# Designs tried in a protein design chat: VH-VL binders against Acetyl-coenzyme A thioesterase (ACOT12). Part 31

Target 1, 210 residues: Acetyl-coenzyme A thioesterase (ACOT12), of Homo sapiens (Human) (q8wyk0r340to549)
Amino acid sequence: CIHWDISKQASLSDSNVEALKKLAAKRGWEVTSTVEKIKIYTLEEHDVLSVWVEKHVGSPAHLAYRLLSDFTKRPLWDPHFVSCEVIDWVSEDDQLYHITCPILNDDKPKDLVVLVSRRKPLKDGNTYTVAVKSVILPSVPPSPQYIRSEIICAGFLIHAIDSNSCIVSYFNHMSASILPYFAGNLGGWSKSIEETAASCIQFLENPPDD
Short names: E, the ipSAE of ESMFold2; O, the ipSAE of OpenDDE; V2, 0.75 times the mean of E and O plus 0.25 times the DockQ between their complexes.

## First folded at step 30 (VH-VL; framework fv_socazolimab)

Design o5 (from o3 with light chain D34Y; at its last look DockQ between E and O 0.82; V2 from the best seeds 0.78)
Fold by ESMFold2, look of step 30:
Structure o5 (fold): chain C 210 residues (1-210), chain A 121 residues (1-121), chain B 109 residues (1-109)
Amino acid sequence: as target 1 above (210 residues)
Amino acid sequence: EVQLVESGAEVKKPGSSVKVSCKASGYTFSRYEISWVRQAPGQGLEWMGSIIPMFDIANYAQKFQGRVTITADESTSTAYMELSSLRSEDTAVYYCARDTREKGYDAFDIWGQGTTVTVSS
Amino acid sequence: QSALTQPASVSGSLGQSVTISCTGSSSNIGAGYYVHWYQQHPGKAPNLMIYGSNRPSGVSNRFSGSKSGNTASLTISGLQAEDEADYYCQSYDSSDTYVFGGGTKLTVL
């Protein structure tokens, strides 16, 4: 986990984006599910599981980017998020969030402190980036009400197909601290991911007035 | 038919640059990684780098870092490889190759015909 | 950067079998990455013959691939004259790079 340091904002932001792109470029991703508009890939490295969920979305890429980069809207479609509160609007491209998750198995709920870094396409490109990773922020220390958890590397790569459609790829390199939270029983795991992806598509295609 | 067609042969002087194109057809260009692989006369195959157009991610072999730039133009389904500060040992055939990355095997299933680049002083 | 080691040449008679070895390290083949095999005739681009343990459509079932530990093997049975070519193995390395073997010239006697 990295320490947040405002004097190093630009390098931490770039490192966040670079980590997501490195995860996306890894080899050995295997398709484990293909349904109408959703493909799910997994990558197993030793005992760490990474997931890649590809979604075909009937929404302009720039709109999907705006909606997905605003984590205050994440609870509207992702049942794994209870609240996402902005800690600091660091810049146009970087925000710090405090995230809380649903209670699971009567354990204390988990929380996260994350840096969200976003990028529009470069050089007339077609790909938007929303990267997220946990950071250590001394002003928001772990509390007894939550189990402080960690996102190693997660985010979205959003690829414009045409003016009205895009491909949204979600990546997540799961940490041991949150892996049981998302795993569920064996038979429910891929279905939960599929349902969350379908909810995301519906949200992006039918955005709230904002 | 899936194919990759490269630009024509080049003769260059040391210190100059070369930019080779690789036009794809018969498949969805953005979904597949394109790698560049070269072969010096009498030598084996050497991976130089790649691009994943859908993610806009380029990777480079350490040997070529700082001298090679790989780009893609989705509107023309064309990948480009530019090698700068050319030396005589850069004389080789330069191939583009499609990676089966979407299928999970990372094999090069389609190759361009190769572009001969000759560097002579 | 890690490389894969192949014998410089192998030979076999028409109708016989030949095996070409490809030895890597714990950072590539030994890490569990797939090994792929390419055939290259003089003046031509490489052609994919084997990917992992699979064969592309149109490739003769005389070609097969296997691996164990740090070593992969390409076996060509029922050798034919057109099998005379250079053969390259290829894998991925944990340094985030593709790696090739040095190539093996197969001579059909």
Scores: ipSAE 0.615, ipTM 0.823, lowest interface PAE 1.7, mean pLDDT 88
Fold by OpenDDE, look of step 30:
Structure o5 (fold): chain C 210 residues (1-210), chain A 121 residues (1-121), chain B 109 residues (1-109)
Amino acid sequence: as target 1 above (210 residues)
Amino acid sequence: EVQLVESGAEVKKPGSSVKVSCKASGYTFSRYEISWVRQAPGQGLEWMGSIIPMFDIANYAQKFQGRVTITADESTSTAYMELSSLRSEDTAVYYCARDTREKGYDAFDIWGQGTTVTVSS
Amino acid sequence: QSALTQPASVSGSLGQSVTISCTGSSSNIGAGYYVHWYQQHPGKAPNLMIYGSNRPSGVSNRFSGSKSGNTASLTISGLQAEDEADYYCQSYDSSDTYVFGGGTKLTVL
């Protein structure tokens, strides 16, 4: 986990984006599931399991980008998120969030402190980026109320197909600590991913009023 | 029919740059990674780099890092490879090839016809 | 010098079987990554013959691929004259860089 430093905000944010791109470009992705508008890939490495969830969305890419880059809206469609609050708006395209999760197997809920870095396409480009990673923020230390969790690398790559549709690809570089849970119930895990993906698609195609 | 069609042969002087094009047809261009592979006369295949149009991500072999640029134009379904600071050792046939990552494999299932680049003083 | 090592040449008689080896390391083939095989005739682009353990449509069932440890193998059964060509194995390494074997020239006697 990277220590947050405002003086290095630009480099840390760029590193966040590059980490997501590197993850997306990895070799060895295998198709795990294909269900209508949702395709799931997995990549198993020595001590890491990564997931790639591809979603076909009937919404403009720029709209999907705006909605997905605003993590305060994440609890509306992702059941893994209870709350998401902005800690600091570092720049126009970089924000720090405090996230809380529902209680699962542990007695305490998990929380996270994450850097979200978003990027619009370059000239004539069709791909938006929303990169996510955990950071250490001294102003938000671990609390006895929560188990501090960590996102190594995650995010969205949003590719415009046409003016009214896009492909939303979600990536998550999972830690080795969660591998035993997935190995025990791969079918249940896949189903959960599909349900979350479906919820995401529905959210993007039917966004709530501001 | 799925195919990749490359631009014509090039003759270049040392120190100059060459840009080879690869036009794709018969499939959704953005969904497939395009790699560039070269082959010097009488030698084997050498991977140079690739681009994933859907993600707008380009990757390069370390050997060519800083000297090669790979781009893609989705509007024309065309990938490009530009190699600068040309040397005589860069004389080779340059191939573009489609990656099968969409199918869960990292193989090259479709190849262009190759572009001969000759570097001579 | 190639990351993957192939014999420079192999030969076989018509109707026989030949095997071409492709030896890598723990950073590529040994890491469990897929190995693919290509056939190249003189003056032509390579053709994908095997991806992993699969054959593309149109490829003869005389071609088969296998892998064990750090070594992959291409087997061609019932050799025919048209099989005379160069054959390349291909994989990728832990840095996600594509790697090729040095190529094997197959001569049909």
Scores: ipSAE 0.914, ipTM 0.946, lowest interface PAE 0.5, mean pLDDT 94
ESMFold2 (binder alone), look of step 30: mean pLDDT 92; pTM 0.941

Design o6 (from z1 with light chain D34Y; at its last read DockQ between E and O 0.77; V2 from the best seeds 0.78)
Fold by OpenDDE, fold request of step 31:
Structure o6 (fold): chain C 210 residues (1-210), chain A 121 residues (1-121), chain B 109 residues (1-109)
Amino acid sequence: as target 1 above (210 residues)
Amino acid sequence: EVQLVESGAEVKKPGSSVKVSCKASGYTFSRYDISWVRQAPGQGLEWMGSIIPMFDIANYAQKFQGRVTITADESTSTAYMELSSLRSEDTAVYYCARDTRESGYDAFDIWGQGTTVTVSS
Amino acid sequence: QSALTQPASVSGSLGQSVTISCTGSSSNIGAGYYVHWYQQHPGKAPNLMIYGSNRPSGVSNRFSGSKSGNTASLTISGLQAEDEADYYCQSYDSSDTYVFGGGTKLTVL
């Protein structure tokens, strides 16, 4: 986990984005499941599992980008999030969040401190980026109330198809993910991912009022 | 019909740059990676880099990093490869080739016809 | 110099079988990445002949691919005159790069 340094906020934020791009650019993704608007890919690398969830969304890419980059809204559609509060606005496109999770099989709920870095498409590009990774923030130390968890590398790549639709690809390095573990129950695991993805699609296609 | 059609032959001076285009047709452009592979006269195939149109991510062989730029224009289903600071040893046939992100094989199933780039003073 | 090593040349008589080897390392073939084979005639672009152990549509069943350890092999049975060409193996490397063999010139006698 990276120690947050405000003096290096730009490089750390860029590194966040590049890490996601590197993950997405990996070869060897295998299709795990395909449903109507959701496709799940997995990548195994030396006992490390990564997941790629592709969602076809009937909403403009820029809208999806705006909604997904606001992590305060994530609890509205992702059951793995109870709360998500802004700790600091590092820049217009980089924010620090404190996230709490529901109690699962543990005695205590998990929490996370993450950096969210968003980027609009480059010139002539059609893909938005929302990168997420855990950081160590001294002002928000671990608490006995929570089990401090980590996101090593995750985020969204939002590809515009046309003016009213896009493909939202979610990536996550599962070794440190808050997502359900892949422990031999492929059906249950995939179903959980599909349900979350469906909820995400519903949220993006029917956004709440501001 | 799935095909990749490359731009015409180029003759360049040392130190200049060349930009080769590769127009794709017959398939969903964003769903397939485009790689550039060159072949010097009498030599083998050499991978230069690739672009993932859907993610707008380009990757390059270390040998060409800093000198090659690969881009994609989805509106025209065209990939581009620009090579700068040309040298005589850059004289080669440059191919674009397609690889699907979902195949899992990482094979190049469709190739362009090749673009001959000649670098001479 | 190439990441994958092929013999410079092989030859066989009409109707015979030939095998072309492609030796990699633990970072590519040995890492479990698939190996693919391309045929290239003079002045033409390469054609995919084998991807993994599969043949694309239109490719003769005389072509087959196999792999063991760090070495892959292309076998061409029932050699025909049109098989005379250069053959390249290709794989992927853990360094996130595509890698090619140096190529093998097949001469049909």
Scores: ipSAE 0.880, ipTM 0.937, lowest interface PAE 0.5, mean pLDDT 94
Fold by ESMFold2, fold request of step 31:
Structure o6 (fold): chain C 210 residues (1-210), chain A 121 residues (1-121), chain B 109 residues (1-109)
Amino acid sequence: as target 1 above (210 residues)
Amino acid sequence: EVQLVESGAEVKKPGSSVKVSCKASGYTFSRYDISWVRQAPGQGLEWMGSIIPMFDIANYAQKFQGRVTITADESTSTAYMELSSLRSEDTAVYYCARDTRESGYDAFDIWGQGTTVTVSS
Amino acid sequence: QSALTQPASVSGSLGQSVTISCTGSSSNIGAGYYVHWYQQHPGKAPNLMIYGSNRPSGVSNRFSGSKSGNTASLTISGLQAEDEADYYCQSYDSSDTYVFGGGTKLTVL
């Protein structure tokens, strides 16, 4: 995990985006589920598991990018998020969030402090980027009410198909601390991921009124 | 029916650059990656780098970092490889090849016929 | 130097079987990555013959591939004159790169 330092904001933002791109570019992704509009891949490396969820969405890519980069809206569609509060509006393309998660199996709930970094496509490109990584922020230390957890590398790559549709690829590089739980719940885990992806598609195709 | 068609042969001077094109047909361009592999006269195959059109991500072999740029234009289903600061040892046949990433094997199942690049002083 | 090691040449008579080896390391073949085999005739592009332990459509069942530990093998049974070519193995490396063997010239006597 990296320490947040405002004097290094540009390099930390770029590193966040590059980590997501490196994860997406890895080889050996294996399909574990295919449902209409949703494809789930996994990649197991040593003691870590990574997930890639591909979603076909009937919404313009630029709209999906705007909605998915605003983590205050994440709880509206993702059941793994209870609250997402802005700590700092660092820049147009970088925000710090404190995230809380639901109680699971009567365990203490988890929380996260993350940097969200976003990028529009380069002039000739078709892919938007929303990258998420945990950071250490001294002003928001771990609290006994939560288990401070870590997102090593996660985010969305959003590829425009045409003016009305896109492919949204979600990536998550999970830490080893949750691997035994996920492996033991393979059937339930896959269905939970499919349901979350379906909720994401519905949200992007029918955004709430602002 | 799946084809990769490369641009024509090039003769270049040392210090210049070359840009080779690879036009794909017969499949959904963004669903597969394109790799570039070169072969110097009498030598083996050498991977240079790849482009993932769906994510707009290029990867390069360490040997070519800083000299090679690989791009893709989805609207024309064409990948490009540009090699700069050419030297005589860059004389080779340059192949593009389709990478079967989604299958999990990552094999090069379709190859272009190759572009001969000659670097001479 | 190639990341994957192949013999420079092998030879066999018509009807014989030959095996071409491809030895890697713990960062490629030893890490569990698949090994693929390509045939290249003079003046032509490489052609995929084996991917992992599988054969593409149209490739003779005389060709087979196997892998154990850090070593992969291409076996060609019932050698025919048209099998005379260069053969390359290829794999993926944990450094996020593709790697080729140096190539093996097969001569049919």
Scores: ipSAE 0.689, ipTM 0.832, lowest interface PAE 1.2, mean pLDDT 88
ESMFold2, look of step 30: ipSAE 0.643; ipTM 0.826
ESMFold2 (binder alone), look of step 30: mean pLDDT 92; pTM 0.941
OpenDDE, look of step 30: ipSAE 0.872; ipTM 0.932
ESMFold2, fold request of step 31: ipSAE 0.645, 0.662; ipTM 0.825, 0.832
ESMFold2 (binder alone), fold request of step 31: mean pLDDT 92, 92, 92; pTM 0.942, 0.942, 0.943
OpenDDE, fold request of step 31: ipSAE 0.878, 0.878; ipTM 0.936, 0.935
ESMFold2, last read: ipSAE 0.657, 0.686, 0.672; ipTM 0.823, 0.835, 0.831
ESMFold2 (binder alone), last read: mean pLDDT 92, 92, 92; pTM 0.942, 0.940, 0.943
OpenDDE, last read: ipSAE 0.876, 0.872, 0.875; ipTM 0.934, 0.934, 0.934

Design o7 (from o2 with heavy chain N59Y; at its last fold request DockQ between E and O 0.85; V2 from the best seeds 0.79)
Fold by OpenDDE, fold request of step 31:
Structure o7 (fold): chain C 210 residues (1-210), chain A 121 residues (1-121), chain B 109 residues (1-109)
Amino acid sequence: as target 1 above (210 residues)
Amino acid sequence: EVQLVESGAEVKKPGSSVKVSCKASGYTFSRYEISWVRQAPGQGLEWMGSIIPMFDIAYYAQKFQGRVTITADESTSTAYMELSSLRSEDTAVYYCARDTRESGYDAFDIWGQGTTVTVSS
Amino acid sequence: QSALTQPASVSGSLGQSVTISCTGSSSNIGAGYYVHWYQQHPGKAPNLMIYGSNRPSGVSNRFSGSKSGNTASLTISGLQAEDEADYYCQSYDSSDTYVFGGGTKLTVL
């Protein structure tokens, strides 16, 4: 996990984005599941399992981008998140969040400190980026109340199809050690991913009032 | 019919830049990766870089990093490869090729006809 | 120079079978990544002949691909005159960089 350094906030944020792009650009993705508007890809590398969840969304890409980059809204659609609080606004497009997760198997709940870096498409581009990774933040040390967890590399690539629809691709570079967190089997894991993806689509297509 | 059609031959002077285009048709442009592969006279195939239009991600072979730029225009289903600081060694046929990325195999199933770029004083 | 090593040339008589090898390393072929084969006639673009162990539609069943360890092989059975061409193997490495063999010139005698 990377130690947060405010003096290097720009480079760390850019690295966050580049890490997601590198993950997305990996080869060898295999289709694991296809259900309606959701396609799941997996990539196994050594002791790492990466997932790519493709969602066809009937909402403008810019709206999806705005909603997904606001992690305070994540608990509204992702059951794996109980709370997401902004720790610091690093920049207009980079934020630090403290995340708490639900208790599973009577264990302590997990928490995370993450950097969220969002980027709009370049000139004439059609893809938005929302990159996520854990950072070590001294002002938010681990607590005995939580098990500090880590996101190595995750995020969203949101590709505009037309003015009112987009493809939301979620990526997550996960250690095999965290697989038990997702019900301990591939079938349950896949189902959970599908349900979360469906919830995400519903959220994006029926955004809450602001 | 699925096809890639490249721009015409180029003759360039050393130090100049060349930009080759590759127009795709017959398939959903954004769903497939486009790679650029060159072949010097009498030599083998050499991968230069690729672009994933759906993700707007371009990546390059280390040999060409800093000198090559690959872009894509989804509105015209066209990929571009720009090579700068041209040298005589850059004289080659430049191919664009479609990657079967979604299949998991990452093979080049469709190729352009090639663009001859000649660099000479 | 190429990440994948092919013999410079191979020859076979009409109707015979030939095998072209493609040797990589633990960073590419040996890592389990797929190997593909292309045929290129003079002055033409390469054509995909084998992807992994599969043949694209329209490719003769005389062409087959296999892989073992760090080495992939293209076998062409029942050689025909039109098979005379350059053949390239292709894969990628652990850095997701595409790699090609140096190419093999097949001469049909």
Scores: ipSAE 0.923, ipTM 0.952, lowest interface PAE 0.5, mean pLDDT 95
Fold by ESMFold2, look of step 30:
Structure o7 (fold): chain C 210 residues (1-210), chain A 121 residues (1-121), chain B 109 residues (1-109)
Amino acid sequence: as target 1 above (210 residues)
Amino acid sequence: EVQLVESGAEVKKPGSSVKVSCKASGYTFSRYEISWVRQAPGQGLEWMGSIIPMFDIAYYAQKFQGRVTITADESTSTAYMELSSLRSEDTAVYYCARDTRESGYDAFDIWGQGTTVTVSS
Amino acid sequence: QSALTQPASVSGSLGQSVTISCTGSSSNIGAGYYVHWYQQHPGKAPNLMIYGSNRPSGVSNRFSGSKSGNTASLTISGLQAEDEADYYCQSYDSSDTYVFGGGTKLTVL
């Protein structure tokens, strides 16, 4: 986990995006589920499990990007998120969030402090990026109300297909601290991921009117 | 009919650049990675770099970092590899090859016919 | 020097079997990355013969691949004249690079 340092904002933002792109570019992703609009891949490396969820969405890529980069909307579709509150509007493309998660078998709910970094496509590109990683922020230390958890690297790569549709690829490099939230690579765990992906698609295709 | 068709042979002078095209057909271009692999006369295969069009990611072998640029044009289903500051050692056949991420093997299952680039004065 | 080590050449007579080795390290084959094999005839592009332990459709069952530890092997049984070619193994390295073996020239006697 890295320390947030405003004097290094640009390099930390770029590093966040680069980590997501490196995760997406890894080799050995295996399909573990294919359902209508949703494809799930897993990548197992030693003691680490990574997930790639590909979603086909009937929504313009730029709209999906705006909706997914605004983590205050995340609880509307993702049952793993109870609240997402902005800690700091660092820049146009970077925000710090405090995230709370539902109670599981741990007695206390988990929380997260994350940097969300976003990028529009390069001049000739068709892909938007929303990268997420946990950071250490001294002004928001772990509290007794929550078990401070870590997202190593997660996010969305959103690829425009045409003016009204896109492919949304979600990636998550899971740490040991987040693994108890997820069951095995098939059965119950795949079903939970499929349901979350379906909720995401419905949200992006039928966004709230605010 | 899945195929990769590369541009024609080129003769170049030292210090110049070459840009080789790789036209894909018979599959959804953005879903697959395109890699560039070269082979000097009488030598083995050498990976130069790759592009993943769907994710807008290009990455390169360290040996070629700074000299190679790999791009893709989804509207024409074409990948490009540009190699600058050419030397006689860059004389080789340049292949593009497709890698499928969906299968999980990351093998080069389809190859272009190769483009001969000769660098001489 | 190649990240994957292959013998420079092997030879065999018609109808015999040969095995071509491919030795890597803990950062590639030993890290669990698949090993793939390509055949290349003179003047032609490489052709995928084996991916992991599988054969593409249209590849003869005379070709088989195996892997143990840091070493992979390509076995060609019932050698035919058409098998005379260069053979390359290929894998991926944890340094985020594709790696090839140096190639093995198979001569059919």
Scores: ipSAE 0.652, ipTM 0.826, lowest interface PAE 1.3, mean pLDDT 88
ESMFold2 (binder alone), look of step 30: mean pLDDT 92; pTM 0.939
OpenDDE, look of step 30: ipSAE 0.902; ipTM 0.940
ESMFold2, fold request of step 31: ipSAE 0.611, 0.584, 0.631; ipTM 0.816, 0.810, 0.825
ESMFold2 (binder alone), fold request of step 31: mean pLDDT 92, 92, 92; pTM 0.940, 0.938, 0.939
OpenDDE, fold request of step 31: ipSAE 0.922, 0.893; ipTM 0.952, 0.944

